VH-VL binders against Hydrogenase maturation factor HypA (hypA). Designs and how they scored, part 9

Target 1, 132 residues: Hydrogenase maturation factor HypA (hypA), of Synechococcus sp. (q2jir9)
Amino acid sequence: MHETDMTRALIQTLRDWWQSQPGQPQIARVHLVVGQFTCVEPASLTFAYAAQTQGTFLQGSQLVIRETPLIAYCHPCGQEYKPEIGRRYACPNCGSPMEEIRSGRELKIDYIEIDYIECSTNFTPPAQPEVA

## First folded at step 19 (VH-VL; from f1 with light chain L53Q)

Design f3
Fold by ESMFold2, last read:
Structure f3 (fold): chain C 132 residues (1-132), chain A 124 residues (1-124), chain B 106 residues (1-106)
Amino acid sequence: as target 1 above (132 residues)
Amino acid sequence: QVTLKESGPALVKPTQTLTLTCSFSGFSLSTWGVGVGWIRQPPGKALEWIALIYWDDDKYYNTALKTRLTISKDTSKNQVVLTMTNMDPVDTATYYCAHLKYDFWSGYYYFDSWGQGTLVTVSS
Amino acid sequence: EIVLTQSPATLSLSPGERATLSCRASQSVSYMHWYQQKPGQAPRPWIYWTDDQATGIPARFSGSGSGTDYTLTISSLEPEDFAVYYCQQYHDYPYTFGQGTKVEIK
C-alpha cells in the first residue's frame, strides 16, 4: 500500500518538525499539495492519515489536499500545454516529447494550521435600556 | 546518523566486470521515500551520476552507460550493489554512493549524505 | 534531461574578493543545490534548496536565483574557499550536475 507507507513517512516528517517547535503546538490541519501525475489517490491518503494519527500528537487533525494538474512546457514552441494523462504526452503543436513538467508532480506540505487556545468570549449585544 | 561506505576492487582489468557495494547504516531502504545513488568522478573531471535505486525497487541508469549497469539492493543487509560490465580505462574514477531522501517540505528528492568514495583504476 | 551550465569554468581571485558563480539550467527548475569539493575529498553539500546553507557553512556563502538562473556568492573570499563548486538539480530525473567552477588563487 503505497499511500499507507507514504502517510507513515509524512507523519514522521511532521513529528520531526513538531518536536523542533517551541511549545509543541496542537495541529489542526495539514495542508498537502498532490499532483495528478503522482499516481497518489487523495482519498486513500486521507483515509490512511485519519487511521494512523489516532493516539498520536496529530490526534484530531485533518489532512487537507489541494490537487494540481499535469502541465508541461514545450521548449520549441515556448508555451505550456496540458498532456492527456495515459494517452498523449507530446506537445500538440509540434510533436516534441514531454520533457519539462511544470505542474502535476507535487507531493509536499503546503503549510500547517495550528489550534490556538480559545478564550471564552461572550458576544451578547447589550440589552436596550428600559424606557420609563 | 546516516553513513555510507563504498567497497570493491581498487584495480580492474579492461573488459572485466566491476562490482561495487554500498554498505550503509542509519536508514532502511524499505522506508518510503528513500533511495541510494551512485556518482562517479574521473580524475580531474566533473561529477557524473550513474545509477539510482529507490525503496520500491525502481531503478534509473545514466543513458550513456545503461546497457553496462545493474543496480540492486539487499534491504536485510543494508547494502546496494552496482555492477558495471566491460570496463575500460576511461571508466577510471572515484565512485561514490549517496543517500537519497524525499523531502516533504520541498517535494523533491535530494542527496543528504555521501560516502567517502572508492577509487577504481582500470588498467592492464 | 536538464543540462546545467556553470560559468565561469575557472574563477581566479584573491582573498578578500567577492566571488560570483553562475549556474544556468536548460529549463526552469524550482531549486538549485551547491556542493564544495576539495582535491581528494568527496563533495560536501554546501547550499540546499537555492539559499539554505548546509550545517556549518560560513555566512559569507549565499545562494540565490530562480527559474533558469542561479548564483552562488562568496562575499569575501578566505583561503579555505579555494575549491571546485558544483551545482545540482533535483527537479527532474536524472538529477544532473553542472560541470563545476574552480575558484583558485590569482
Scores: ipSAE 0.730, ipTM 0.813, lowest interface PAE 0.7, mean pLDDT 89
Fold by ESMFold2, fold request of step 20:
Structure f3 (fold): chain C 132 residues (1-132), chain A 124 residues (1-124), chain B 106 residues (1-106)
Amino acid sequence: as target 1 above (132 residues)
Amino acid sequence: QVTLKESGPALVKPTQTLTLTCSFSGFSLSTWGVGVGWIRQPPGKALEWIALIYWDDDKYYNTALKTRLTISKDTSKNQVVLTMTNMDPVDTATYYCAHLKYDFWSGYYYFDSWGQGTLVTVSS
Amino acid sequence: EIVLTQSPATLSLSPGERATLSCRASQSVSYMHWYQQKPGQAPRPWIYWTDDQATGIPARFSGSGSGTDYTLTISSLEPEDFAVYYCQQYHDYPYTFGQGTKVEIK
């Protein structure tokens, strides 16, 4: 199963990150961005995550998925457009083939929410692994 | 630790077929988000990617070379094989294989490890 | 495909000087990667994801940029830094390289 194997790879990435953290924090939520154009089904991914995290350092954590729409950029027209997934991918104005995808192919960790045992606030700060 | 090693002939005559093998350890091509790429560099010239193969057997070739290239994998032996037909002296280069992996933080693939390279000379 | 154009082709400088290497992409990319290569050696990953130094890379190397314009900066050149530097993008297939910038002793 595609989502099962992907989830295993995601959990390994999270384990590597977690082992490198100075406090080895308790993880509350893993926020993932999943694009519409990835053929990844969020429900299947969430199910695989719940099954594979039992009895691990991710015990009790939730996978939270934000979906992104397929958005392309038409260079001749200088504008973004939304291709019709499964039907038409070319620019609706000039007919140029889809070349530059601006959104919809993401499959990445957005941020990680952690719990603090001694928190005086009720908010767990997320880890920020990305650079732009 | 990821390790890759290229093997094949050091000398090939024009029109012959080149077969290169990338033998690797520290990863499996059955693992989601993993691939192997081939890059070459003619002496004193820039790097040129030539072929990619992914864990799901997706394959990509440099457009200029596509009709001459075949890439395949043997997951059980941890090997990737590149075949290039009709070799010409301009194909003289050091050929590298490299480990391609998916990075969940950026959401992109990248090469994280390279082999040492093997020089292939094409001459009569 | 995404074309990467590096400039200058050759950068002739003395030790201790600041080097700035440019890489321009033909379309917007999210990240740029850099390699160092010395004669007779394989390319060595140098900067990942625009500004992350690979393991063991000296702090005098830094990367920056966004969109189509990226730079590799060497704050104070050391003798071991004279090499060819390549940029590479992974934004979209095919994962292309720049043609290289040779950093040499003036």
Scores: ipSAE 0.744, ipTM 0.837, lowest interface PAE 0.7, mean pLDDT 89
Fold by OpenDDE, look of step 19:
Structure f3 (fold): chain C 132 residues (1-132), chain A 124 residues (1-124), chain B 106 residues (1-106)
Amino acid sequence: as target 1 above (132 residues)
Amino acid sequence: QVTLKESGPALVKPTQTLTLTCSFSGFSLSTWGVGVGWIRQPPGKALEWIALIYWDDDKYYNTALKTRLTISKDTSKNQVVLTMTNMDPVDTATYYCAHLKYDFWSGYYYFDSWGQGTLVTVSS
Amino acid sequence: EIVLTQSPATLSLSPGERATLSCRASQSVSYMHWYQQKPGQAPRPWIYWTDDQATGIPARFSGSGSGTDYTLTISSLEPEDFAVYYCQQYHDYPYTFGQGTKVEIK
């Protein structure tokens, strides 16, 4: 349910952007960054996107998700570490609690790929009449 | 267009409870990524973040004020209510409500619209 | 709690001069926002650290920074720019404000 509502909000964001673009280009792919420490399930989001984009300006477009790992910073150690989600969040070196997250909470559009309709203006120049 | 308006008493006695209502239009608290926050400002002082409520009824409070604060929403009425107990003259301030929006480009929330604020004076 | 410290507290400048306002966070943050407030008015969203600069903000305003250090710059002060500027972080709860920098006319 969360991914469904989120997808609706994402589509609205994309719509606003799309409407502001000259010529309203065809969107081929939407690249999204999703952190592992978010409650967002990439597969569910992808499914929701495919379902909700039918019959819209995003029909046929693909959602491409890049996941980012959870990375925390231990101030006592002065180093970054990777907490184990659901298991151990404390610093593996000194045992200090996780206080600062550097990565893993991301949920954002990275970039959008647009299909350039190659206007193949096959301007076949009219055959110049051979001046016999 | 997003609009917010604060309403409540202009004068509160010490130890009494303040109840403020934020009435809004142009958005819904049923929409993912939407929230309403309260911010106050004592006369001539800095802004202080007070509380926040999200579309999913998740709530956050100022740590120092947490025990005195309750925030709630009525989505059907487009209202958010803030209650603050045990008011003191130090709580005299202009209280603002603001619309919080999630931005997918940045990946963060931000207050994109504010009410005009309502002055609350705590005085005996 | 992330503490935001703005400096200077007061900046006295003349029209046409460059203003540089600093906001320092007690820990690294990924997002900072700036508000402008004039006397008797509500704060106004001013600079977002998003590619979408708030529509209508003059080009003389710019934001920069990363980690713990953020800056709002006014390239050439106009009379209407004299106000108090607040920074705010959206990195972690509570969403704290700086104490503000007053830009006043010299």
Scores: ipSAE 0.828, ipTM 0.879, lowest interface PAE 0.4, mean pLDDT 92
Fold by OpenDDE, fold request of step 20:
Structure f3 (fold): chain C 132 residues (1-132), chain A 124 residues (1-124), chain B 106 residues (1-106)
Amino acid sequence: as target 1 above (132 residues)
Amino acid sequence: QVTLKESGPALVKPTQTLTLTCSFSGFSLSTWGVGVGWIRQPPGKALEWIALIYWDDDKYYNTALKTRLTISKDTSKNQVVLTMTNMDPVDTATYYCAHLKYDFWSGYYYFDSWGQGTLVTVSS
Amino acid sequence: EIVLTQSPATLSLSPGERATLSCRASQSVSYMHWYQQKPGQAPRPWIYWTDDQATGIPARFSGSGSGTDYTLTISSLEPEDFAVYYCQQYHDYPYTFGQGTKVEIK
């Protein structure tokens, strides 16, 4: 349910962008960054995207998701570490609780790929007159 | 167009409870990525973030004020209510509500629209 | 919480001069936002996402910065630019504001 509503909001964002683009280009792929600490399931999001884009300007486009790991910073140790999601949110060295997250909460559009209609203007150059 | 308007008492006595209502239009608190926040500003002082409520009823409070604050929403009425208990003259401020939305390009929330604010004076 | 420190507290300048406002965060943030506030008015969004001008904001306003250090610049002050400017972060809860910089007429 969460991914469905989120997808709706994403599509609206893409629509606003798309409408602002000259010529309203065909979108081939939408690249998202999704952090592992967002509780967003990439498979569910991909499914929701495929379902909700039917009959829209995004029909036939693909959602491509890159995941980012959870990375925290321990101030006492002065080092980054990777917390075990769902297990322990503390520094493995000193046991200090996780207070600063450096990565893993991302949910954003990275970039959009557009299909370029190659106008093959077959400019057949006019036949140079044979100089007899 | 997004609009917000704060309403409530202009005068509150010390130790009493303040109840403020934010009435809004142009958006819905049933929409994913939408929230409403409260910010206050004592006369001639800086802005202070107070509380926030999201479409999914997730709530956040200023840590120093948390024990005194309750935020709630009525989605059907397009209203958010803030209550603050045990009011003190130090709580005299202009109180603002603001529309919060998610930006997929940055990956963060931000306030894009504010109410005009309502002055609340705490005085015996 | 992330503490935002603005400097200077007051900036006294004349019209036509360049204004440089600083906002320093106690920890690294992804973006900084700026508001303008005039007496008796609500704060107005001014710069989003470090360097994006809000709709209708004059080109003389610009934002820059990264990590802990952010700057709002007014290339040439106009009379209507004299106000208080606040920085704000949305990087983490609680959302916090700077104490403000007052840009006043010298």
Scores: ipSAE 0.871, ipTM 0.910, lowest interface PAE 0.4, mean pLDDT 94
Fold by OpenDDE, last read:
Structure f3 (fold): chain C 132 residues (1-132), chain A 124 residues (1-124), chain B 106 residues (1-106)
Amino acid sequence: as target 1 above (132 residues)
Amino acid sequence: QVTLKESGPALVKPTQTLTLTCSFSGFSLSTWGVGVGWIRQPPGKALEWIALIYWDDDKYYNTALKTRLTISKDTSKNQVVLTMTNMDPVDTATYYCAHLKYDFWSGYYYFDSWGQGTLVTVSS
Amino acid sequence: EIVLTQSPATLSLSPGERATLSCRASQSVSYMHWYQQKPGQAPRPWIYWTDDQATGIPARFSGSGSGTDYTLTISSLEPEDFAVYYCQQYHDYPYTFGQGTKVEIK
């Protein structure tokens, strides 16, 4: 349910952008960054995207998700560490609680790929009239 | 178009509870990535963030004021209610509600629309 | 909590002069937002995401910065630009404001 509603919001954002682009180009791929410490399941989001883009300006486009790991910074140790989501969030070296997250909360559009209509100007040059 | 309007008492006595209502249109608190926040401003002073409620009923409060604050929503009425207990003259301020929206380009929330604010004076 | 410190507190200038307003964060933030406020009015969004002008904002206004240091610049002050400007961050909860810079007519 969450990914469905999120997808709707994402599509609206993409629509607003698409409408503002000169020529309203065909979108080939939408690149999204999703952190592991979000409530977003990439597979569910991909499924929702495929379902909701049917019959829209995004038909045939692909959602490409890049995941970012949860990374925290331990101030006492002066080091970054990778908390174990659902298991241990404290610093593995000193046991200090997780206070600062450096990565893993991302949810954003990274970039969009558009199909360039290669104007195959097959300019067949007009046959030069044979000067008889 | 998004619109917000604050309503409540203009005068509150010390130790009493303030109840403010934010009525809004142009959006729904059932929509993913939507929230409503409260901000106050004492006369001639800076803006202070107070509280926030999201579409999924997640709530956040100013740490210093948390014990005195309750925020709730009625999605069907397009209203958000803020209560603040044990009011003091130092709480005299203009109170604003604002629409919070998620931005997928940045990956952050932001306030895109504000109410006109309502002045609340705490005086004996 | 991310503390935002604006400087100067008051900037006294004449019309036509350049105004430079600073906002410093206690820790690195991804973006800074700016509001304009006139007496008796609600704050108005002015600059989003460090350097994006809100709709209808004159080109003489610009934003810049990164990390902990952000700037709002008015290239040539107009009479209507005299107001209080606030910076705000949404990098982390709570969403804090600066104390404001008052731009006043010299």
Scores: ipSAE 0.875, ipTM 0.911, lowest interface PAE 0.4, mean pLDDT 94

Design f3
Fold by ESMFold2, last read:
Parts: structure tokens; C-alpha cells; sequence
Structure f3 (fold): chain C 132 residues (1-132), chain A 124 residues (1-124), chain B 106 residues (1-106)
């Protein structure tokens, strides 16, 4: 569903990065971090990626997802806790509402692997965005 | 290349409704991870965010101004419209619109482009 | 809501001097962004993601920091650097700004 639109945006980000790389390397794997407190279903994203990369510079590449748990911090208690997604978000000890989320909202590229079958298999670290 | 331009009246009277239009090019508000934000700056004062609208029509408003603001988009025209009711002299400011974009490398949104701004004076 | 407090409010310095601008967040954030603004002009992006210079920004500008404490440094002030500098966070909505530090000629 929305994973289809997200995948298009991800591929565009990868294309922009790839065009800036020397030699236009063959990409083997794209590693993502996806948090539990997103509306993103990893299996659906992986499926959309496989379908949308055919016939592109990403053909043959694999999307690898690492999922992160929802973790919040309770300031009154001074401790982290795991909210129950869809059920209870408040601190189980003192009942304070969830305010600070420390993990589980991630949706980002971790790193990119270049294809090993090339004689010159290089990895260029992901660039941070610059003002256009 | 992304460009944005604000348009609307330069002068409004107290109690009137302000309508500002952000016209943009180089992106579409139907694209996942894209939004438009409004920021204002009273003369000689700091920048203050006002409102955001995202590709999925999700909307966010400055809490102090929320009851007076509406934001909407027309994706086919590449426009975002901000309406603020019951204008007061303290609302005198330069109003900017800006392109909000999701960055897959950091995992955060950010404003990557700003309009030049339009000065709105609220005076009797 | 994350509050950004900039200090000092005003830095009065001469060309050639080093400027250090502070931005303190009310809670930990992953990154800080900086803008330069001159009178009558729109804010201009200056530093992204704490330490990435925007396109065309002179090397004398650098950003640093982590957690709640962030710094913009100008190693040797030039006449074009006298302006107001704002910090901004995107860690969580609403995406708030600091009140600004004005860098002016002594």
C-alpha cells in the first residue's frame, strides 16, 4: 500500500546518491532500519522493492531490513519502558503519558553494499544531504 | 530545482482574514515524504513556525495559533494555501513557505528550500 | 515541544575575531541546523545535520555538538559574516527555532 509510494521515494534517494558515485557501482544490498512505531510493514516494503527495482540501476539488489523496538523514556521514573503498541502508551509504573520516544520511529538507510562480482568492489559511505 | 513563492496582500486590517498562497515548482505534494511548511518572522524578531501540510494531507499547526489557521493544498496547481482569521497587529510579519523533505540518510524531515517571503502588515 | 535557547543574544566583535554561538535544546536531539539571516532577506540555510556546510558556505564556518549542546563557530570573522544566526531542530514536531544570536561589529 503506502509501501509502494515509500519505495519510489527510497529508489529516487538511491538514484541521486548513485549518480554522484564514481563509476556508477553495481549495488548488491540496501540496508534499512525500520522502527516498530511506523506504519511500515517490512515484508510489504521488501516486496515493493523487488518489484520496482527490475529494469533499473538496482536490478538484482536486495533490500535488507533491521527492525527496531518502540522504546520510550519516562521522565518521572527516570527509566525506559516499552509501550504496548495499539494498547497502552503510558508508563506502566507511574501512568505518565508517553512523551519521549527513544527508538521505534526510524526509517532510514543504514548502509549500502556494492556487488562483489565486480573486480573493483567499492563502498562509498552515504553522503549527508546538502542544501540545494 | 525546487522554487517557492509566497503571494497575498501586503496590508490587512485588524479582524480581517489573511489568505496566503505558496506556489512552487520542482516537486509534487503527491510524492511520499514531501510537505510544505509556513514560517513567519515579526520585524526584528525570531523565526516562528506556523503550519505544515504533508503529501498524505496530514496537517500540523502552531498550538497558539491553531484555532485561527487552516492549511490546504491543491496538488494539481502546485499550491498550498494558508488562511489565518482575526488578524491582529502582533501578526505583522514576513511569511515564508518552505519545502519539507524526508531524508532517508538521517531519518528526519528538514526544510531544503525557502521562498523569499512576503511582508504582511496588520494595521488599522 | 523542544525549546531551543541561543546564547549570547548579541556578539559584538571585530573582523578577524573568533565567534562562538551556542544553542541549547530542552531535551536531547540528534542534529542541529543553522541559518544565517541579513536584514531584509530570507533566512539562508548554513549548516545542516550539525556539521554539514550548505552549498557555498565558507570553510571558516563549522558546526559541532551533540545531545543538548550545539555550537556554530566562525574561526575568523569577515565583514560579510555580520548577521543573525538561528538554530533549528527537526528531531520531533513541532520543528522549533532558537531566538537567534546577532553577530555585530564592535
Amino acid sequence: as target 1 above (132 residues)
Amino acid sequence: QVTLKESGPALVKPTQTLTLTCSFSGFSLSTWGVGVGWIRQPPGKALEWIALIYWDDDKYYNTALKTRLTISKDTSKNQVVLTMTNMDPVDTATYYCAHLKYDFWSGYYYFDSWGQGTLVTVSS
Amino acid sequence: EIVLTQSPATLSLSPGERATLSCRASQSVSYMHWYQQKPGQAPRPWIYWTDDQATGIPARFSGSGSGTDYTLTISSLEPEDFAVYYCQQYHDYPYTFGQGTKVEIK
Scores: ipSAE 0.744, ipTM 0.826, lowest interface PAE 0.6, mean pLDDT 89
Fold by ESMFold2, fold request of step 20:
Structure f3 (fold): chain C 132 residues (1-132), chain A 124 residues (1-124), chain B 106 residues (1-106)
Amino acid sequence: as target 1 above (132 residues)
Amino acid sequence: QVTLKESGPALVKPTQTLTLTCSFSGFSLSTWGVGVGWIRQPPGKALEWIALIYWDDDKYYNTALKTRLTISKDTSKNQVVLTMTNMDPVDTATYYCAHLKYDFWSGYYYFDSWGQGTLVTVSS
Amino acid sequence: EIVLTQSPATLSLSPGERATLSCRASQSVSYMHWYQQKPGQAPRPWIYWTDDQATGIPARFSGSGSGTDYTLTISSLEPEDFAVYYCQQYHDYPYTFGQGTKVEIK
């Protein structure tokens, strides 16, 4: 349920970016980074994306997801460690509770892959998306 | 175009309950990834966040003020209501509401729009 | 919670001088945001995402930094730049503010 609403918001973000681009490029792939500590299931996102992009400017495009692991930092030990999601979050060396998360909470667009038209003259690929 | 406006009494007496309303347009609080926050600023002092409410009705309060605060939303009216009990002269401040939005490019929330603020004076 | 400490508290300078405002976070954050506020006015967004100027903000304002240390720089102060500047982080709840740096005429 969360993935369906999240996907709708993602598609709106992509629509806003696409409308701001000269030439309205054809999107081939949307590369997303999803952390394992986000409660977001990649398979559910991919399914929702495929369903929701039918008949839109994203028709035929693919959602490509890269997962990031949960990594925490233990201040008393001065070292990173990997908590066991759903089981153990404290530092395995000193028992300190998890408090600083270095990886695993990402939910963001990494980059957009565009189908380039064969160049006839003066055409260049669109620039990197701007951050709003 | 996102707009927000705070409304409520300009003057309250000590011990009274303050009720502030944030009326907004240009977004819906039922949309994934949006929220409304309240921030206050005592005269001549720094900004202090006080409460947040998200589209999924998650709520967060400043720890020092938590027992005195209640935040709620009415999605059909495009309003968020903040209630603060047992007002004291130290609570005299300008109160702002602000639009919180998730940004898929950075992967973080941020406040993209602020109301003009409303001054609330607490005095006998 | 992430504590933001701004320095200096007050920066007294003349027009035309360079101003450097510091914001230090109590833990590493990915971005820092900045607001400008003049007396009697609401805070205005100024720099987003560390170095991204809000629309219409003069080019003399720039942001930089990473980790725990972030900077707002005004290359050549103009009369309208004398104000209080706040930093804010969105890295983790609660989304805290610094205490402000007042930039004033010497």
Scores: ipSAE 0.745, ipTM 0.829, lowest interface PAE 0.7, mean pLDDT 89

